# Designs tried in a protein design chat: VH-VL binders against Ribosome-recycling factor (frr). Part 1

No score or structure here was measured in a lab: all are predicted.

Target 1, 187 residues: Ribosome-recycling factor (frr), of Petrotoga mobilis (a9bjd6)
Amino acid sequence: MAKRSSYAKEAEEKMKKTLEHFEDELKKVRTGRPTTAIFEDIKVDYYGMPTPINQVATLSVGEERTVVITPWDKKMLEPIEKAINSSNFGFHAINDGNVVRVSFPNPTIEERRKLVKAIKEMLEETKVALRNIRRDDIKKVKEIKNEGSISEDEAKKFEEEIQEILKENEDEAEKIFQRKEKEIMES
Positions, changes and structure headers below are counted from each chain's first letter, unless a header gives other numbers; antibody chains aren't numbered by Kabat.
ipSAE, averaged over its two directions, is called F for ESMFold2-Fast, E for ESMFold2 and O for OpenDDE. V2 adds 0.75 times the mean of E and O to 0.25 times the DockQ between the complexes of E and O.
Where letters were taken out, [cut] stands.
The coordinates of atoms that the task and the answers printed are left out; those that the model quotes come from them. Centres of patches stay.

## First folded at step 4 (VH-VL)

Design k2 (from n1 with heavy chain T57K; framework fv_pozelimab)
Fold by ESMFold2-Fast, scan of step 4:
Structure k2 (fold): chain C 187 residues (1-187), chain A 121 residues (1-121), chain B 107 residues (1-107)
Amino acid sequence: as target 1 above (187 residues)
Amino acid sequence: QVQLQESGPGLVKPSETLSLTCTVSGGSIRSYYWTWIRQPPGKGLEWIGYIYYTGSKNYNPSLKSRATISVDTSKNQFSLKLSSVTAADTAVYYCAKEGYDFWSGYSFDYWGQGTLVTVSS
Amino acid sequence: AIQMTQSPSSLSASVGDRVTITCRASQGIRNYLGWYQQKPGKAPKLLIYAASSLQSGVPSRFAGRGSGTDFTLTISSLQPEDFATYYCLQDYSYPYTFGQGTKVEIK
């Protein structure tokens, strides 16, 4: 027997995208834990063409809380350094002649508390978005039921499935938040 | 906090199209359902319709043939057009946000101040 | 469309009075009922949602009750700022429909 209806699967797909967006936004929150993700798509001038860093260099997490960017062509060291330093991410890139290094500073306890507050606000915004998806789909189910295309019992089943999906995704959003909070407070 | 502000002409001639815009600030237009409600002088409230930023919308059947609600996500605005107006369309027009929570159902938790539209030659 | 009928259409009361307004739906709407307050020249303000849930910032003297077809809004001790028109709204089915309003006037 089918576990969930097409209405529930539509809600599930939309909520999955909402959680992916939440995770992507959290990756942009600067912490003491190094990540290559925020540098990969920064554009550099490669022979007159704007080109993402990940297409001209290898990025890796190095020792002592650094991201190491190794360009395939050493002439790209200065353009990469310049692009990162001029970005709005607030990092300082250092070119040592072979690689570009970006250090992730350790935030103070007070700064960590501010970051946790910011991501908590992102979590609440994400939960609102999830509830709006549920609302949209439940309204759709009610309209179809009122038009006579489905029975009252079928409508209640579909609404319950949508509510179950919401609960699962709210719980997942909470877990994503808790993982990032731990990263901020312990890094 | 979310704030809503209506704008549009205060006077519309009979048979013309009434056009109103609601500007949303303090929140994203992509996050909620947005509604138009009107109130003729000395009378009660009448729900006109709603829109969601994806284009999902519904109208009061009494106005469906004349009403069009649209959304502009780049300007954080949504708009109402009501065609073929008569003196009966003279009313204060409100835009409002529909709040939602599982336990609470639907409610209009934030309203604009309203704009009076008079239909007269 | 679901018809919403309020009783009374108007009432006169004194500060400190207990005021009860009734709203009746022409068919069952479960708990999909809100109450709104409107003062002269102002936009309506949400007081109660889901029949009985008090909106944030609304004084506890306001209480909603009911389910199905019969609903009440009670103001336990009327204050000067409570003289206004009150509307119920069903949000169960499209079109959403308001009651005709109940005007609470000073005695």
Scores: ipSAE 0.000, ipTM 0.432, lowest interface PAE 19.9, mean pLDDT 83

Design k3 (from n1 with heavy chain N58Y; framework fv_pozelimab)
Fold by ESMFold2-Fast, scan of step 4:
Structure k3 (fold): chain C 187 residues (1-187), chain A 121 residues (1-121), chain B 107 residues (1-107)
Amino acid sequence: as target 1 above (187 residues)
Amino acid sequence: QVQLQESGPGLVKPSETLSLTCTVSGGSIRSYYWTWIRQPPGKGLEWIGYIYYTGSTYYNPSLKSRATISVDTSKNQFSLKLSSVTAADTAVYYCAKEGYDFWSGYSFDYWGQGTLVTVSS
Amino acid sequence: AIQMTQSPSSLSASVGDRVTITCRASQGIRNYLGWYQQKPGKAPKLLIYAASSLQSGVPSRFAGRGSGTDFTLTISSLQPEDFATYYCLQDYSYPYTFGQGTKVEIK
């Protein structure tokens, strides 16, 4: 509701992108729940070009805790199977002549705790990035004040806006973390 | 506000099994990790292990062969059994809750008062 | 297992003094470190979590700093109720391990 300065809007946009990156990274974390995200970045040879699986196949979550990968070209079945089986993720893919199926193992409680610690580290890195955005934007505001382009009172107002936006985004990062933590603990 | 309280015998004979129970009040035992920690008289703290309400456990390797932690969700309790005790197991035994969220971290945010167990004949 | 070494093992101080206790991990533990206060005959009390975050209800004279392998707990103006033994704990890796403790005694 309050009309924010261009400096505050710049901070908002940068922080929004930082939170989007955090969410994308969390999608790649194993939770024991079947997910397509872990396979989307795996490259297969498609007509001489390394190509992500999601550009040559549809990926979906199927029955019995499996990810089903349906290539549009059946020639890709064997390359996809081999790429997944040779990956560092420890999954085993089965090619049935029509689709590739990947079964998801259930993580142990110790493994879930290690995953929670990993995502907590990601949260802390995200919060550092948010604080760096705040620091850089406040520095910009101070430079403009020192050049005489804005008053001391205006600079203080803009700095307070930026600080408020940081608090909002730190709180949002924490909520994103808590949601993923719950998913890991309950999966 | 979560509170924890240890209970069990204060004296255990060598070679017998030490058995302690921790009662949790003011909060659910579900969805949290619960832990046992001990402290021999005049010495430092040693982490024993944890349990999750589903029964999953992890034990300090130094005690793994002798320690068993169990949980009773219907009574909001978890328990420690330590077999084949010797004088070296004489200690104050604490139960505690592990924090796992951002506010409390993984540090032990709530502790029982502790119960002294003496191993002697 | 990760070894946690505190220094000093004991120190003598007077009310109003600034007291600093150090804790060193044998390998990097990020910020997964807590500080605990234990008074004679009582259970330990959490003071600091995540290396630098003050637990609710704990006086602001307590401050934690550090990351990775080197950590400090500072009491900016020691009070009579602060004479106790202090422990650090790494919660980065299993088994969780405590430092040997630092006893803060009246001078």
Scores: ipSAE 0.005, ipTM 0.449, lowest interface PAE 13.6, mean pLDDT 84

Design k6 (from n1 with heavy chain F102E W103Y; framework fv_pozelimab)
Fold by ESMFold2-Fast, scan of step 4:
Structure k6 (fold): chain C 187 residues (1-187), chain A 121 residues (1-121), chain B 107 residues (1-107)
Amino acid sequence: as target 1 above (187 residues)
Amino acid sequence: QVQLQESGPGLVKPSETLSLTCTVSGGSIRSYYWTWIRQPPGKGLEWIGYIYYTGSTNYNPSLKSRATISVDTSKNQFSLKLSSVTAADTAVYYCAKEGYDEYSGYSFDYWGQGTLVTVSS
Amino acid sequence: AIQMTQSPSSLSASVGDRVTITCRASQGIRNYLGWYQQKPGKAPKLLIYAASSLQSGVPSRFAGRGSGTDFTLTISSLQPEDFATYYCLQDYSYPYTFGQGTKVEIK
């Protein structure tokens, strides 16, 4: 937003990486939402050869929390149904003569509370990491000032830039958290 | 050295918008974060939100749907608007400056005198 | 939001007494805690920041301790001018939240 010093740029880069890590960790949190990924690599017998489902069928997320598996060859409907029902994932697949449907149950309120608590703890850890970056960079500015390499006015300016960057990144972390919380609570 | 002064009407009718302005002197509005805090008569303090001169804001979720904080850098002022007020919004409203602490967070090191806003017909 | 609870809600003490006020956070806030003094009809005044750092111009009889969830403000030798309500504030996470206040009355 404003013109920033090299010290502020360093803080901004470190904080950006911290938020990227936070987002990546949140993506790993299972929300109970329907997903095709867990079925894609299940093996079915396709003319005598074990073949992943994604090589014999199209998988998509449908309405009412269902994964819809549409095989290219209708003869594969029964093998796919059987393979999914035999998997250790605990899902129940239903073959309607045209597609195989797998229903995902709604997460329990206890499961949602547990997930929200986990991501809230991740948010708090992320905020601690952001504050540590700010503290370390401000200490660096103070050391340079004490050595006489920059003026007291310049040091104050750089410290204020770093403080602004922290506030911006704490706000962004909160928004990232709220998006994930909404996903968990609304799915 | 920084001084803050609240101004605005002391009486607001229910359902109307409460509007307050804080004038900053002894320092640049571009240098710090600025906040609004309120206190109902005989009760404790409630943080409303902050603004930075670039327009960046953050609000207490309890007030986010009704509160708007804005800044006018040319006048060295920032303002609070709170819509759809009720008797529960009757309070002394303070503006304050967020200071800096190198070991932890922020603190409110300078405050305005406060202005009482009464919501009644 | 982080809930801040103060104890006691009020107390009465004599000049020269040691007074201790406690503040508890509903979750860990490290040392992101401030103490404020409010005299009747006046705005709050910052006494302590970062849980234990004394604000410039504040008498040394005021001291803050604690980290995590449990914090105390101590006034080592109470003076008549210390009649006031004291508030803790966590500035660890948005929204910032205050304790309900502790009223200190001099006997």
Scores: ipSAE 0.005, ipTM 0.455, lowest interface PAE 11.3, mean pLDDT 84

Design k7 (from n1 with heavy chain G99D; framework fv_pozelimab)
Fold by ESMFold2-Fast, scan of step 4:
Structure k7 (fold): chain C 187 residues (1-187), chain A 121 residues (1-121), chain B 107 residues (1-107)
Amino acid sequence: as target 1 above (187 residues)
Amino acid sequence: QVQLQESGPGLVKPSETLSLTCTVSGGSIRSYYWTWIRQPPGKGLEWIGYIYYTGSTNYNPSLKSRATISVDTSKNQFSLKLSSVTAADTAVYYCAKEDYDFWSGYSFDYWGQGTLVTVSS
Amino acid sequence: AIQMTQSPSSLSASVGDRVTITCRASQGIRNYLGWYQQKPGKAPKLLIYAASSLQSGVPSRFAGRGSGTDFTLTISSLQPEDFATYYCLQDYSYPYTFGQGTKVEIK
């Protein structure tokens, strides 16, 4: 009647976790404020030793979406500038003689379109994962029916429940995507 | 460690369809973008397009009307079809893995060896 | 489409030389620039991504610099295996476009 089968509930729980994972991945793609965290562990050569930037400099968020890195020893300005410019993060650092400044510019329209493309692929990946859950759970229902534990009519009912849950979760994934797309394009 | 290998005919007649397949090994086809790039003899490189394993594609506008990229996840392969070929389509065709990172953009970190396709009668 | 122009188109150098290749974009592409090395009869190989980041396994003598429209690839001490054609690629917008290539030849 109103109560969904245990198979449908199992599918629903798995799909819910898949959507939560999708949301968590999208948070990483957030166009956010400047942060010092990304630079803290970049290594610089300090007297022959690879040393994290946060152990040789003070990092702070400054004006105009800029991270300001103030080394305690001015001779570290050039090594810090070089380390950031050569980092896997792709930032551009400028040394002004007193501090190193790293700009976090707002994404351009082209960069926003690239981000939307990336999250669109995440959406498609999420939908595939949801459909795989549906496929696996329906297969389980068919195996139990073949063992004689449930009737053909019961199996059909459970398969229909699982299909309805898939539709609901695909729609929810689409809504999650649309909210993030709007955030990226309208920020 | 991903490896890519192109296969297809070395000779295609004008007006026919060129078909190439790329086999991916050492990694899953279900995690990255897969791309085709070509190079006419003695000339530079031209990006053709990409596919994601879900079937999502994007093409160079210069080739969009003739190019189709498809993927077969069961065989760990992706393929290029280019219709209505002419002598101008004579080139070495490469398949490549296209990676993406928010901070770094896109890069082609692994390439096939390339396969020469000659368009001639 | 964004046009990528390399200079010089070719150069001759000796082992041990410092070599600099430039790449100019027809519009701003920030740091979405890669450098690729191609030897005769071989597929291109990624050297640098994001304008300045060295690809894993690539010798430290290769260095990339620049942002916006002007970029450089420097080989600090040219080795025999470095004689090749070098291409820049913008990955800022579709279609991706390569420079015409710079051939580095033995003097």
Scores: ipSAE 0.000, ipTM 0.500, lowest interface PAE 12.9, mean pLDDT 84

Design m10 (from m1 with light chain N31D; framework fv_pozelimab)
Fold by ESMFold2-Fast, scan of step 4:
Structure m10 (fold): chain C 187 residues (1-187), chain A 121 residues (1-121), chain B 107 residues (1-107)
Amino acid sequence: as target 1 above (187 residues)
Amino acid sequence: QVQLQESGPGLVKPSETLSLTCTVSGGSIRSYYWTWIRQPPGKGLEWIGYIYYTGDTNYNPSLKSRATISVDTSKNQFSLKLSSVTAADTAVYYCAKEGYDFWSGYSFDYWGQGTLVTVSS
Amino acid sequence: AIQMTQSPSSLSASVGDRVTITCRASQDIRDDLGWYQQKPGKAPKLLIYAASSLQSGVPSRFAGRGSGTDFTLTISSLQPEDFATYYCLQDYSYPYTFGQGTKVEIK
């Protein structure tokens, strides 16, 4: 039980990290829905230090599909504007002297469709990564069995456990994908 | 189990406007793209256009100048108007759902039964 | 617009036969291709999406293959209910375009 529990936890942690990576990559996908997430980690020069926007300004979703960025120091308005306009996210920021506003245009249907296909490919790559974790962990358990540290029956029971853990994480990846798909389609 | 049903006049005179409505049941009109497709008797299928519940539309360029698709979310309906019809517009008209129930993107997974519209004097 | 060409326009087959229908796109559409079945007097039914993915509820004897410009639909063991007209559709870009259809007739 102790060895099986340890291997199960290690597999679960690796798969959880894989799903977190998938979620983080999906946050970067431009969906048309206003979100602060893609701007929070853009770095600006703050008195000689590259600093994430969320450490020098408050970000909020405002009216008319805009993200409003309010710097604590007004000297940061121009650096924030330039950083966003220079980003590869394709947004246009407007500095009105008090805040920086970023408008989210409505994506075309064809653009939404392309985004859904892109995230579907990300889902499939995520599933491959999950299956690789399962394969590698089964190999480790078989190696430990061959060294005589666990029985044949313990190794087979772990194979059953890891299959169940894989299925749970594949199902969770599907749910993460479906949530993002709806966001793209319903933005 | 989304169901779609077309309704409207089966006979339209040349130069007039063809008007059809599709009623959606078993699902919300607010979650999918809704499309019109037609099929002249004995011929193949032609995509007319789509609408999203927000009013966003896209049309086949061959029909863009004459086609208008609209949506009424309160009635769970969407409609097609095709102006200045000729005998070439005689066809079975289908409404269909362009779905994302499957994660692989768009497919026409549910169709109405179709309604024949004849353009004749 | 992307032109979709199917071949053959019609074929005759017997129950139990293997049937292959082809579809060619005038430009690269990746795997953005669907196959639809239409019986006389009925609306089309989705069989295959994304070139090779079987729609839920569709028998496994239907299989799609291909990518880019060349695609096939195969029915591995034709059943009586499979006599119909089959259409391919590219959903890579608007306007969506259908092939002209392939009629599968009983011998």
Scores: ipSAE 0.000, ipTM 0.422, lowest interface PAE 21.8, mean pLDDT 83

Design m11 (from m1 with heavy chain Y53D; framework fv_pozelimab)
Fold by ESMFold2-Fast, scan of step 4:
Structure m11 (fold): chain C 187 residues (1-187), chain A 121 residues (1-121), chain B 107 residues (1-107)
Amino acid sequence: as target 1 above (187 residues)
Amino acid sequence: QVQLQESGPGLVKPSETLSLTCTVSGGSIRSYYWTWIRQPPGKGLEWIGYIYDTGDTNYNPSLKSRATISVDTSKNQFSLKLSSVTAADTAVYYCAKEGYDFWSGYSFDYWGQGTLVTVSS
Amino acid sequence: AIQMTQSPSSLSASVGDRVTITCRASQDIRNDLGWYQQKPGKAPKLLIYAASSLQSGVPSRFAGRGSGTDFTLTISSLQPEDFATYYCLQDYSYPYTFGQGTKVEIK
């Protein structure tokens, strides 16, 4: 809402970016469910320019739990294959001369539990980042108040707004985590 | 003015669970981060962890596998459980306030007096 | 974890002396540093927050300076009640970490 101070809006903007980063990192976590997300932003050399795969190829979920990557230029088949195989995500890409295929085997119960533990650690890191944003912005508000640019009552109001935004974003981080946990456990 | 007071058994046997409670008076426990800090005799201070009134916690990685902090907003109390204790856990344990406070920020500006916990058979 | 190193570990001083204690962080912590005083048998007491802001009720002879990785606490004219151990604390990132302490003893 427009009622919020510029300091609260700055905190809100930083926290939204942090949650977006968390969501993007979770998309890269290997699950039993085939997904194109992990591959979309992998960069390949396209005529001298590092270019995301999703800008040189169509990615789709195919049959037999396979992601199919169809480049618009067949010269990109080998670069895409090599980029995926070197990505350290644990996938093995196969180039058949027309498309690149990546298979998603079903993880064991033990592997799923390890993935849940890993994403829970990512959640805790994200919450630390959110709290650090709150600290940074509240200290900035106090500095501005001490310089005489805002009143004591205004400073208190801005700090309370930042605290409310933190709570909202911590709750949202939990929901993002829960969605991914369900995906890992049910797939 | 906010006051904090620790309470607990004082003596705990090795391998058992240490349980301490902090009672907050003179103010609400809600909307603040509440912290446990310890100090072995003759040594420095070590931060253990915090809790917020929602039940959200964060722990020092060195203690995360053994430490549990809980809060009871209706009693204005928060508690620490530390499992599988050894002689290395002998320390004065302090509870302290940290959180949103216009005047002092995230500083630990209110502390309990501390309670000595000895781990011995 | 962010390591906090204080210097010196101990010092001897006389009433009226100017005392300076330093605290160094292993990484940039901006101004997220507090100074605490601890007397024997007592809980620590907050002196300085946000590196340089004096806590309400703390005598003006205490001053904090610094930003980034290097911080100082200065007592401009040491009083008898100032003989204590002093700790710095970074509150930039979890886990919070304290310096090892500086003991200020009577000469």
Scores: ipSAE 0.013, ipTM 0.462, lowest interface PAE 8.6, mean pLDDT 84

Design m14 (from m1 with heavy chain F102L W103R; framework fv_pozelimab)
Fold by ESMFold2-Fast, scan of step 4:
Structure m14 (fold): chain C 187 residues (1-187), chain A 121 residues (1-121), chain B 107 residues (1-107)
Amino acid sequence: as target 1 above (187 residues)
Amino acid sequence: QVQLQESGPGLVKPSETLSLTCTVSGGSIRSYYWTWIRQPPGKGLEWIGYIYYTGDTNYNPSLKSRATISVDTSKNQFSLKLSSVTAADTAVYYCAKEGYDLRSGYSFDYWGQGTLVTVSS
Amino acid sequence: AIQMTQSPSSLSASVGDRVTITCRASQDIRNDLGWYQQKPGKAPKLLIYAASSLQSGVPSRFAGRGSGTDFTLTISSLQPEDFATYYCLQDYSYPYTFGQGTKVEIK
């Protein structure tokens, strides 16, 4: 946002995508509230092609803590049911001939703590990814300095900008984590 | 704790495409850079390229026209395809994890055991 | 690409000897240099990263020094398990490049 180098802007863009991915992965974590996110990327066989459920069906939160999955093609009801029941999420899907329904039981306090541990691990993985982006961009700055295209002072400034952006994005990742942790523990 | 295991055909005919897969366990493929390195029998090591889970790749210029690295995050795997192979591509192929220390440099801290690919008719 | 040259290409030594291997970069790579050990039929193993930092689990008899263009790996008291080929690697810029290797053989 401030007047920054193109190298800093490149790092910022990559880190933004990394945080967006982190947020998307957190939406898939079972929190005790019914959510469609956990099912959206499950692959089903659609005419010989592995295809995410959200590309062959509409997903919505229904009554009584259920997710309702309505395929555009009724032939997908059985593949969707099978894929969900075979997943490692531990859900039981029911096919009524028109839609697939998945019921969500309330997690125990112990189960919630286990989920918090899992998302903490995801946070640490996200921080590693952010640091890798910083590393790659610093390497580019140093190569350009070595080629004589920028001065030593410019290289130092660009490296400092990239490090500042890393801190901002690590802080943002922590806030994203804390929001999800609160959701898990309070619901 | 991170473990890597190469798999794929050990024999490829000249002019065909070499295809290898690396399976990552003990860690998420979304956290690090993943690389391929090769070693022809009795010779030194050559870096092929890396991939990051977003699909970002970088290749050794000597192989860029023939090499493609891809990642499958759902299987925790990444793969190498090398087209138009010749006898010069006969080598042990390694997959490796590239770690990073923010204050220092980078390191290939975990390696697969390697898989020999022979290019022969 | 950055050329990495090791010296010597091979050496013969006895258990207990102090062994020094050198690696020279064709341009300044700061401290972005690693040392790897490879035994016959096995994958390379990281010994030293960032020119002088000892990898966890690696014996303290291994030491790296240098910065810029000139680097050394020293084994202060050679052990039977140390007979291997050693490679330096610059990770300063892409493409990453290895030295040609130094084979440490029993005398």
Scores: ipSAE 0.000, ipTM 0.470, lowest interface PAE 13.4, mean pLDDT 84

Design m15 (from m1 with light chain Y92W; framework fv_pozelimab)
Fold by ESMFold2-Fast, scan of step 4:
Structure m15 (fold): chain C 187 residues (1-187), chain A 121 residues (1-121), chain B 107 residues (1-107)
Amino acid sequence: as target 1 above (187 residues)
Amino acid sequence: QVQLQESGPGLVKPSETLSLTCTVSGGSIRSYYWTWIRQPPGKGLEWIGYIYYTGDTNYNPSLKSRATISVDTSKNQFSLKLSSVTAADTAVYYCAKEGYDFWSGYSFDYWGQGTLVTVSS
Amino acid sequence: AIQMTQSPSSLSASVGDRVTITCRASQDIRNDLGWYQQKPGKAPKLLIYAASSLQSGVPSRFAGRGSGTDFTLTISSLQPEDFATYYCLQDWSYPYTFGQGTKVEIK
């Protein structure tokens, strides 16, 4: 109920969503293990509109380390195949007339190093987003203090709390990164 | 306009406690962050810490074990005590007002003149 | 703690010269940076806050630029009263840290 609690919760909720987004982006990074996540946001031309694959097809993990993409409209088979083959993910899609199949070979050591570099860049972008949340929330605290709604001491305590929440979430982002790095290097 | 003035002994013996007081005039001590900053002769500036009128403090980790900042709202003053001093604590000590608002952020917009404290036998 | 590095450590200039001082933070501090001027025997004076905002009463020849990790203070036409040491300060996180200072001397 206290303003301090409200500001802390706002910062924490925004940062939690930022970390969830980071985790979702990491799921799309190839680790040698078949996953549908990497294909979910690829856009295909659906009657003149760019549309994510997961809105025009069902994706599932199939036999022999393959992802099977089953479009609801068979006219989408070729656009899906083309979109995946044109992507920077390094996969080759095969259209068999009913589904699109993507095979997952184990990555080479050179490919693993490139993947680690890519996720490191994602980590740094995530940290910037977390710091932006901290900055914006601190500005709100200062505005409310200047309106006379909270004391100078309360404003300082809110700022310290937001700073601590940032540190906790930066540490959590590092742990999320380290788990994915280990998965890439060991799989 | 807010004015700050440091006062305290200019000479402190090694191992003793350095004690300084800052007197605030032209404004209420029950507003803003009140800060201590020091500067060894010929060197740069080092932030020591701050206090709010309610007694809440934050200290530079390098000084946290020795530094204590206190406030006396009835006298419109805040003070620094630094224990177990050595020659490395010889510096000009400044008190400063840390203001902030929604747009400007933090800034040290008013400073005392500074007071030289020499640590010597 | 965030390290603040200024360059150059000192420079010599003449009245009327354009002077530029740089400040680099060891990590992203956005625009939470101030510039302070200190004359011999005097307390520092705030010139610029939030990286680019000129403090009231400070001459318009002083300008700050930058964000993130790289910042500059420019004096467009140096005046006799501008010979001083200049410090940057990050106020992004505690402990607040100053740069080592840049001394602007008469040539």
Scores: ipSAE 0.000, ipTM 0.440, lowest interface PAE 15.0, mean pLDDT 84

